# VH-VL binders against q9nrl2r1430to1533, part 21

Target 1, 104 residues: q9nrl2r1430to1533
Amino acid sequence: GGVHELSAFEQLVVELVRHDDSWPFLKLVSKIQVPDYYDIIKKPIALNIIREKVNKCEYKLASEFIDDIELMFSNCFEYNPRNTSEAKAGTRLQAFFHIQAQKL

## First folded at step 14 (VH-VL)

Design a27
Fold by ESMFold2, fold request of step 15:
Structure a27 (fold): chain C 104 residues (1-104), chain A 121 residues (1-121), chain B 107 residues (1-107)
Amino acid sequence: as target 1 above (104 residues)
Amino acid sequence: QVQLQESGPGLVKPSQTLSLTCTVSGGSIDYGYSWHWIRQHPGKGLEWIGSIYYSGRTDYNPSLKSLVTISADTSKNQFSLKLSSVTAADTAVYYCARGPYTSDHWYMDVWGQGTTVTVSS
Amino acid sequence: DIQMTQSPSSVSASVGDRVTITCKASQSISSYVAWYQQKPGKAPEPLIYAASYLYSGVPSRFSGSGSGTDFTLTISSLQPEDFATYYCQQANSFPLTFGQGTKLEIK
C-alpha cells in the first residue's frame, strides 16, 4: 500500500483500541493466567501486535491488515464460548470494525 | 483480492458421491474466515449446504447432515464438498463462498463463479 | 428453520424508477439480514449486510432497512445494470436460509 492506506490502517487501529470492548484484544493472552490457550489457538495475535505491524509498514495490502484483524476475532470466538464476556465483547467490536472497514 | 473457483465433474450418476473442490487465491484458508458451500436448484432459490472454519470445525444443513462432508487441504489452499447418495434432486449450480468468522451471524462477502452439477442416469 | 418470504416475486420497472423489495422472516432475526444481486448466468454478488450497511463499491442508490422480521431493499433510481434477481438471506441461525428471490425486469 500507498501512504493513504497506511494512514487509514493506523486510524482504524486507534479506533479499535479506543472502543470500550477492546479489553480482550489489547495484548496477547497470558499463558500463566490461561494455560490452555496456546494449545487451542495456533496463530495468536492482538491489537498491540497489529499496531506495531502498522507502525513498521509491514502491511502491503489492505487485505493483509483486514486478515489479521479478522484472525484476532476468530481466535476469540474459537477459544471462548458464546456466552462469555470475551465473546460478547468480540461480537460488538467486530461489528464496529466491519462498519469502519468500509472506509478502506 | 480473494478469489474462489469451484471445480469438479459436471455429471454424476444417481447413488454416487458428488465431489467438488473450491480453490482459494489471493488469500489463505487457514486465516480467520468461514468457508461455505451453497447450491442453487434450477429455477429455485439458494440453499446453504454447510461451512468449514479455519480451525477445521464444520456445520452442516440438518437436512443433509448424514450425507455431507466438508474438508480442507491447507497445503493446496482448497476446501472440498462430498455429498453421498445423490439423486436428481441434487442437480444444481454449486457455489463456494467466504464470510467473516463470527459467533452468532453469517454473511457471504465473496462468492465463487459456480459449477453446474447434473445428476442423471 | 427460519423462512424468508420475499415480495414481490417479480417487478417490472423503467430506468429511473424507485423500486422497493420486501423480505419477511418467520421469526425475529434482529438485523441479521443480507441482500445479494444475481445477474443471469452469474454468481450472486453481496450488496448489503446487517440490514442497512452497503459493501464497498455498491452504488449509493441501493439502501436497506428493517429490524426484527420486516426488511426492505430500495433502489432509488433504477439503472440498466440493476435488472437482476435479488435475494435476502437471514444470517441469524442455522440453517442459513434465503428468500425465493425477486426478479427485477425491464418494463
Scores: ipSAE 0.527, ipTM 0.883, lowest interface PAE 2.0, mean pLDDT 92
Fold by OpenDDE, fold request of step 15:
Structure a27 (fold): chain C 104 residues (1-104), chain A 121 residues (1-121), chain B 107 residues (1-107)
Amino acid sequence: as target 1 above (104 residues)
Amino acid sequence: QVQLQESGPGLVKPSQTLSLTCTVSGGSIDYGYSWHWIRQHPGKGLEWIGSIYYSGRTDYNPSLKSLVTISADTSKNQFSLKLSSVTAADTAVYYCARGPYTSDHWYMDVWGQGTTVTVSS
Amino acid sequence: DIQMTQSPSSVSASVGDRVTITCKASQSISSYVAWYQQKPGKAPEPLIYAASYLYSGVPSRFSGSGSGTDFTLTISSLQPEDFATYYCQQANSFPLTFGQGTKLEIK
């Protein structure tokens, strides 16, 4: 419960989560709601998982952090056609991320 | 940091199959992203050949589609290019590259150093 | 296919000059354009994505602009290391296509 300076990774995760287009990415896709998701996506990931990894200091390099975020987007575009609301949200969030990632 | 390196024979005879491999280090080819082959004929511009995505899906340049096969070997962290029935027009520097996986736009943000392939009798 | 018409094919300039390279798409591609720099014997290096955003490490003297069909790469004050060939690329439709290149030479 103490206040501390956020790391660059923590800060970026906060910004991603708070983005209007983060809703498809906040947590893992439900197998109940999307029964075939895990037949297609073999390395599922979401912002809550990435946040946990940040909190546990599992990212030693910026590239590792970026790789997980890009995997998250890759999964979205692999599963969702480009005209879906998920893909559209992902496109906008990824664009935001690409800009922010240049600062890492 | 991810690095890409092309490898394969620098000389291929006409009508044979050109075979190149891109070895990826510092990152996994089955961990998202898109992976591309681009070539550059001597003194000319850049030509996109095709792409493979981490799922194994591929896209090819229609002008080369019937002759091109791109595949991936996750166990070796490599992806490959095969171009059949080569001619002198296929003499070029061949590059592999990586870019983000996107819904509707594809950039190449990491490139290999390129490998020269000459088609000659 | 979407054609990217790049101009000029070559340009001679001096250190300190302002240089502008243009790329025209045969149809509207929003802002889905990248710019690359290539030096002799080397692979292309990415400069700009999404028409106007610089990759990390690219000097601020480089800038990109445009949307729809007309795009520009600008070097505000040319430095010795900037003499190279530059390529635009449309990123929105397959097949992905490049401009024919602009060779920037020292005057």
Scores: ipSAE 0.916, ipTM 0.954, lowest interface PAE 0.5, mean pLDDT 96
Fold by ESMFold2, fold request of step 15:
Structure a27 (fold): chain C 104 residues (1-104), chain A 121 residues (1-121), chain B 107 residues (1-107)
Amino acid sequence: as target 1 above (104 residues)
Amino acid sequence: QVQLQESGPGLVKPSQTLSLTCTVSGGSIDYGYSWHWIRQHPGKGLEWIGSIYYSGRTDYNPSLKSLVTISADTSKNQFSLKLSSVTAADTAVYYCARGPYTSDHWYMDVWGQGTTVTVSS
Amino acid sequence: DIQMTQSPSSVSASVGDRVTITCKASQSISSYVAWYQQKPGKAPEPLIYAASYLYSGVPSRFSGSGSGTDFTLTISSLQPEDFATYYCQQANSFPLTFGQGTKLEIK
């Protein structure tokens, strides 16, 4: 982590948020709207939480940042069947992320 | 900086259970990745054995499904392979590997160094 | 099971040569192919994913292409460290399967 590395994390998070397929990942899944989600997903995370962690300098290594992003996608794929809009959006956004993460 | 290291006995007798452990450092197996066992026979090349996900779900090669168990111990940051009723055909170099967890495709982006297992009387 | 057939099985080449290795899937796998490099006595190392994307740190002389059933790995100017065995892997469906390998040797 230095200032340059944290700027790169912020830029990547902003690009993820701006992506058309970010909609399942912007905020944590609502327990009221999806009551069983937290019975299945033990480590919930979303782009707004990751962005806060970047702002608070909580990522000391690029690998820690990458791990949280990958966790976000894996939660989506674990909870949602392959043919759902959420899983399809996750697949496209993850592919975009893998390309952008090469800049790190 | 994620590193994977295989460990276990190098010699196993026929009909016994092969037991290997992969120790993960520089990352957590409890994070959203897929974890794989692959083996390499000199005459048959690379063969995927199976995978375990951070959730505990597993997928196995159908050719081995009744003989294979893959498990994880998150407190030790390890995942393990048990292959029962081994024969000489199970002699190989065994690798553990990591890949991104995805919905419909699987690549291995980190490999262990491999451990040689010989099945012999 | 999806079978992956590599060609050639081996190739002799000189430093500076351009080499192309092909991999053919027994059915369409979209672009879900990875390539690995393995040096003697070492573990496979990831080279390319999704047919054409290089992992970080992989030299730009490596490139991949293809979609559907036919895929290629190209090395534009061989270096001494490139003499190794190369494997393709289909990542599309279980069981995951690998090509038989292509050994690239010094001529």
Scores: ipSAE 0.574, ipTM 0.893, lowest interface PAE 1.8, mean pLDDT 92
Fold by OpenDDE, look of step 14:
Structure a27 (fold): chain C 104 residues (1-104), chain A 121 residues (1-121), chain B 107 residues (1-107)
Amino acid sequence: as target 1 above (104 residues)
Amino acid sequence: QVQLQESGPGLVKPSQTLSLTCTVSGGSIDYGYSWHWIRQHPGKGLEWIGSIYYSGRTDYNPSLKSLVTISADTSKNQFSLKLSSVTAADTAVYYCARGPYTSDHWYMDVWGQGTTVTVSS
Amino acid sequence: DIQMTQSPSSVSASVGDRVTITCKASQSISSYVAWYQQKPGKAPEPLIYAASYLYSGVPSRFSGSGSGTDFTLTISSLQPEDFATYYCQQANSFPLTFGQGTKLEIK
């Protein structure tokens, strides 16, 4: 297929993934590495999943896309105490996202 | 887009329990975010009552904690406020609101229209 | 609890005026301040988050600044629809607390 301009959702996902603080969010948390994660987090999500949904045009509204991203951050802060590296990274990435989301 | 609507009795007698419900549409309360109750006494400022998170965890204003219960019903996409032993000081417009879930900064980005509750004998 | 003290409590101004509202926190709260606008009989509406970022749809004549304990909301050129009560809120520590409000009235 030919090259086409990225949608606003696609572009934002790319920016989030490339952000230095994206590392906790790139893929789903490993149950092996974090055995209790899925006992606490009932709706797991990650940037790779959100990217797939964007690619499949599953988001019809910007609010749906934003909801998934906010869920991703919510999960991080629900599971990780404020002083963890994951929470700190999430705080910075969420701040970045909030700025970018105003353009959607 | 998400919308919030408060509902409940507009009149409550002293010493009774104030009960309000916030109905959320255009989004699920168990899908991230934080959910808040705020009130405003006539001619006064805003007072945070408490919050419930999508996980069901709650935070309360210490000044009201012993009297306040916030709960959620995901099946109805609602969260509720109960304030026991009310007095005239609890007369206010009550707002429910939504904000992002964060680690260190809690803002309210979507508000209900508010519902007036008067405490009177 | 963190107290938020707004100044002034009320201000009279004319269309086109530059208006500045300040909020002082009783302790440092970094940049974790939100500003809201409330018109009579209506719910508060968010204007600014994280001290200086405008929500979508908020006119660019609104701006926020500050960090630590001192914060400012500025309306560069007052419009008729801007007459309302404004509230600051500290967003960093529980319990969440609001300023007492600033009523912006027509001169």
Scores: ipSAE 0.886, ipTM 0.947, lowest interface PAE 0.5, mean pLDDT 96
Fold by OpenDDE, fold request of step 15:
Structure a27 (fold): chain C 104 residues (1-104), chain A 121 residues (1-121), chain B 107 residues (1-107)
Amino acid sequence: as target 1 above (104 residues)
Amino acid sequence: QVQLQESGPGLVKPSQTLSLTCTVSGGSIDYGYSWHWIRQHPGKGLEWIGSIYYSGRTDYNPSLKSLVTISADTSKNQFSLKLSSVTAADTAVYYCARGPYTSDHWYMDVWGQGTTVTVSS
Amino acid sequence: DIQMTQSPSSVSASVGDRVTITCKASQSISSYVAWYQQKPGKAPEPLIYAASYLYSGVPSRFSGSGSGTDFTLTISSLQPEDFATYYCQQANSFPLTFGQGTKLEIK
């Protein structure tokens, strides 16, 4: 079942990356562009990191994969007020993810 | 797979402080998500007490805010509830729960089994 | 606070029946409603989120619908294990609030 799960994770990551609202999440936030980000967010993560973990078969359980994705969204909403474009994109992408995650 | 377990004294005297702890396993409380306390008075519905988030920020039910404190101990992977000046109305089953961290909506998708707290002299 | 009013408070039904439970919000909450099932002596178990999406493992006989102020939980064909108390929850505004519950009993 592990190989099948990894394939499912890979597919979902692809779908997340290709989503129109993935732009805030594609890579880690730049410390240069957002100097205070890492003062607030202690466990940064992004889709490229998650994708790499998937490719390296680091996720053995769906819950582990889901945890990383939820961390990614948690970081977004912790840092970005709800009226920001990042938060709005995150809200839509998370909704999409929640639907897809039920299929894992 | 995350699991939540409530613990604490099942009996509290009136005017004292109710203290409960939620121990989280299979996941870290500082790894995103939102963490909640909910209670259910005997024969009644569910009442949200409050929540704690990644940053340690809390939200409380205004009806209980002045009496409620929610805190987290990442070293123990626990978050706690303190409710001061309890009365018989605080007799309930207390649940801790986890939900996604969002900007505008809050669900509880994983619950503890609950712990009964009786307020009695 | 947003009040969630469930109806009915209790309902008796038979296995195989179609059961509908409604929840009315005191103000618009978009689609941010969850439904929970609670059996005696057990914690609430999530059924539906965002008004209409089933959590993994929830039987397809359960469905949710609605937006704005009126929401519905439907069990298309009641099974023995479905007799329980059901709660709606509005998730869009603090304080988070639940309906008073609907006890689904065997007829």
Scores: ipSAE 0.919, ipTM 0.955, lowest interface PAE 0.5, mean pLDDT 96

Design a27
Fold by ESMFold2, look of step 14:
Structure a27 (fold): chain C 104 residues (1-104), chain A 121 residues (1-121), chain B 107 residues (1-107)
Amino acid sequence: as target 1 above (104 residues)
Amino acid sequence: QVQLQESGPGLVKPSQTLSLTCTVSGGSIDYGYSWHWIRQHPGKGLEWIGSIYYSGRTDYNPSLKSLVTISADTSKNQFSLKLSSVTAADTAVYYCARGPYTSDHWYMDVWGQGTTVTVSS
Amino acid sequence: DIQMTQSPSSVSASVGDRVTITCKASQSISSYVAWYQQKPGKAPEPLIYAASYLYSGVPSRFSGSGSGTDFTLTISSLQPEDFATYYCQQANSFPLTFGQGTKLEIK
């Protein structure tokens, strides 16, 4: 059931947050520090927002949860050139996520 | 879950424009994924045609670039292929597919059923 | 373009056999290889990504290995549903390219 899927979402989010490469994704990008980010990225999202949605049971399907995580990575790759530390961290964390998401 | 369905004419005359549409259900095209067109020639292997991303950016096979346009209509949850000036060599089964958007590699994790296009006469 | 060369082009095998299919890239692609299974009249279905990771629902008798230029797909004990055509795909750079396919037929 739905209760077991919500536990799996929570476990996966905790694993993502604890991963060494989570640092670009913990919170929404600061508009003060990165003024043009929200001109380029139209659907911002971060791990703290996703975790809140899990805690509030806002994901009805595993695909909705997966889509938010994939959007988070895609925003990173869209904004950051491939050779930046942000994009490299995103590549490693996304690969970790793809392995863990097979359990969903 | 996410399903992809191709639609379009099965028969196209030489020199005309081939137009195909991929309808996405069970998911949204404007979430962070890449969307692909691939074709398979009779009795032969697979050829990547091009991709469109959630942001609207595109990448095309250089061998087709002057002839191919891929576009998206997020309000209809669809993306489309147009291939101009077709010849008999464009006879193939055409697939749409999805993959995760990544910085430096591309896999296809969901495929449509495919639609057969014949270019003749 | 990066060319992907599969070997063999076809193989006849029996249920229970072990089959290995190879794919060679014309230049290094790290581990950025996917494998697909296609049955007649059907779309390709994803089996493996990143050379060695199975997609959810893929039986454990399938395995992949390799890095650089040389990659393999192994089926440890063939089942009746495994008779199909198999394709590798390099995912490293555009244009994305596929091997020519390996047709696995029942003997």
Scores: ipSAE 0.573, ipTM 0.894, lowest interface PAE 1.8, mean pLDDT 92

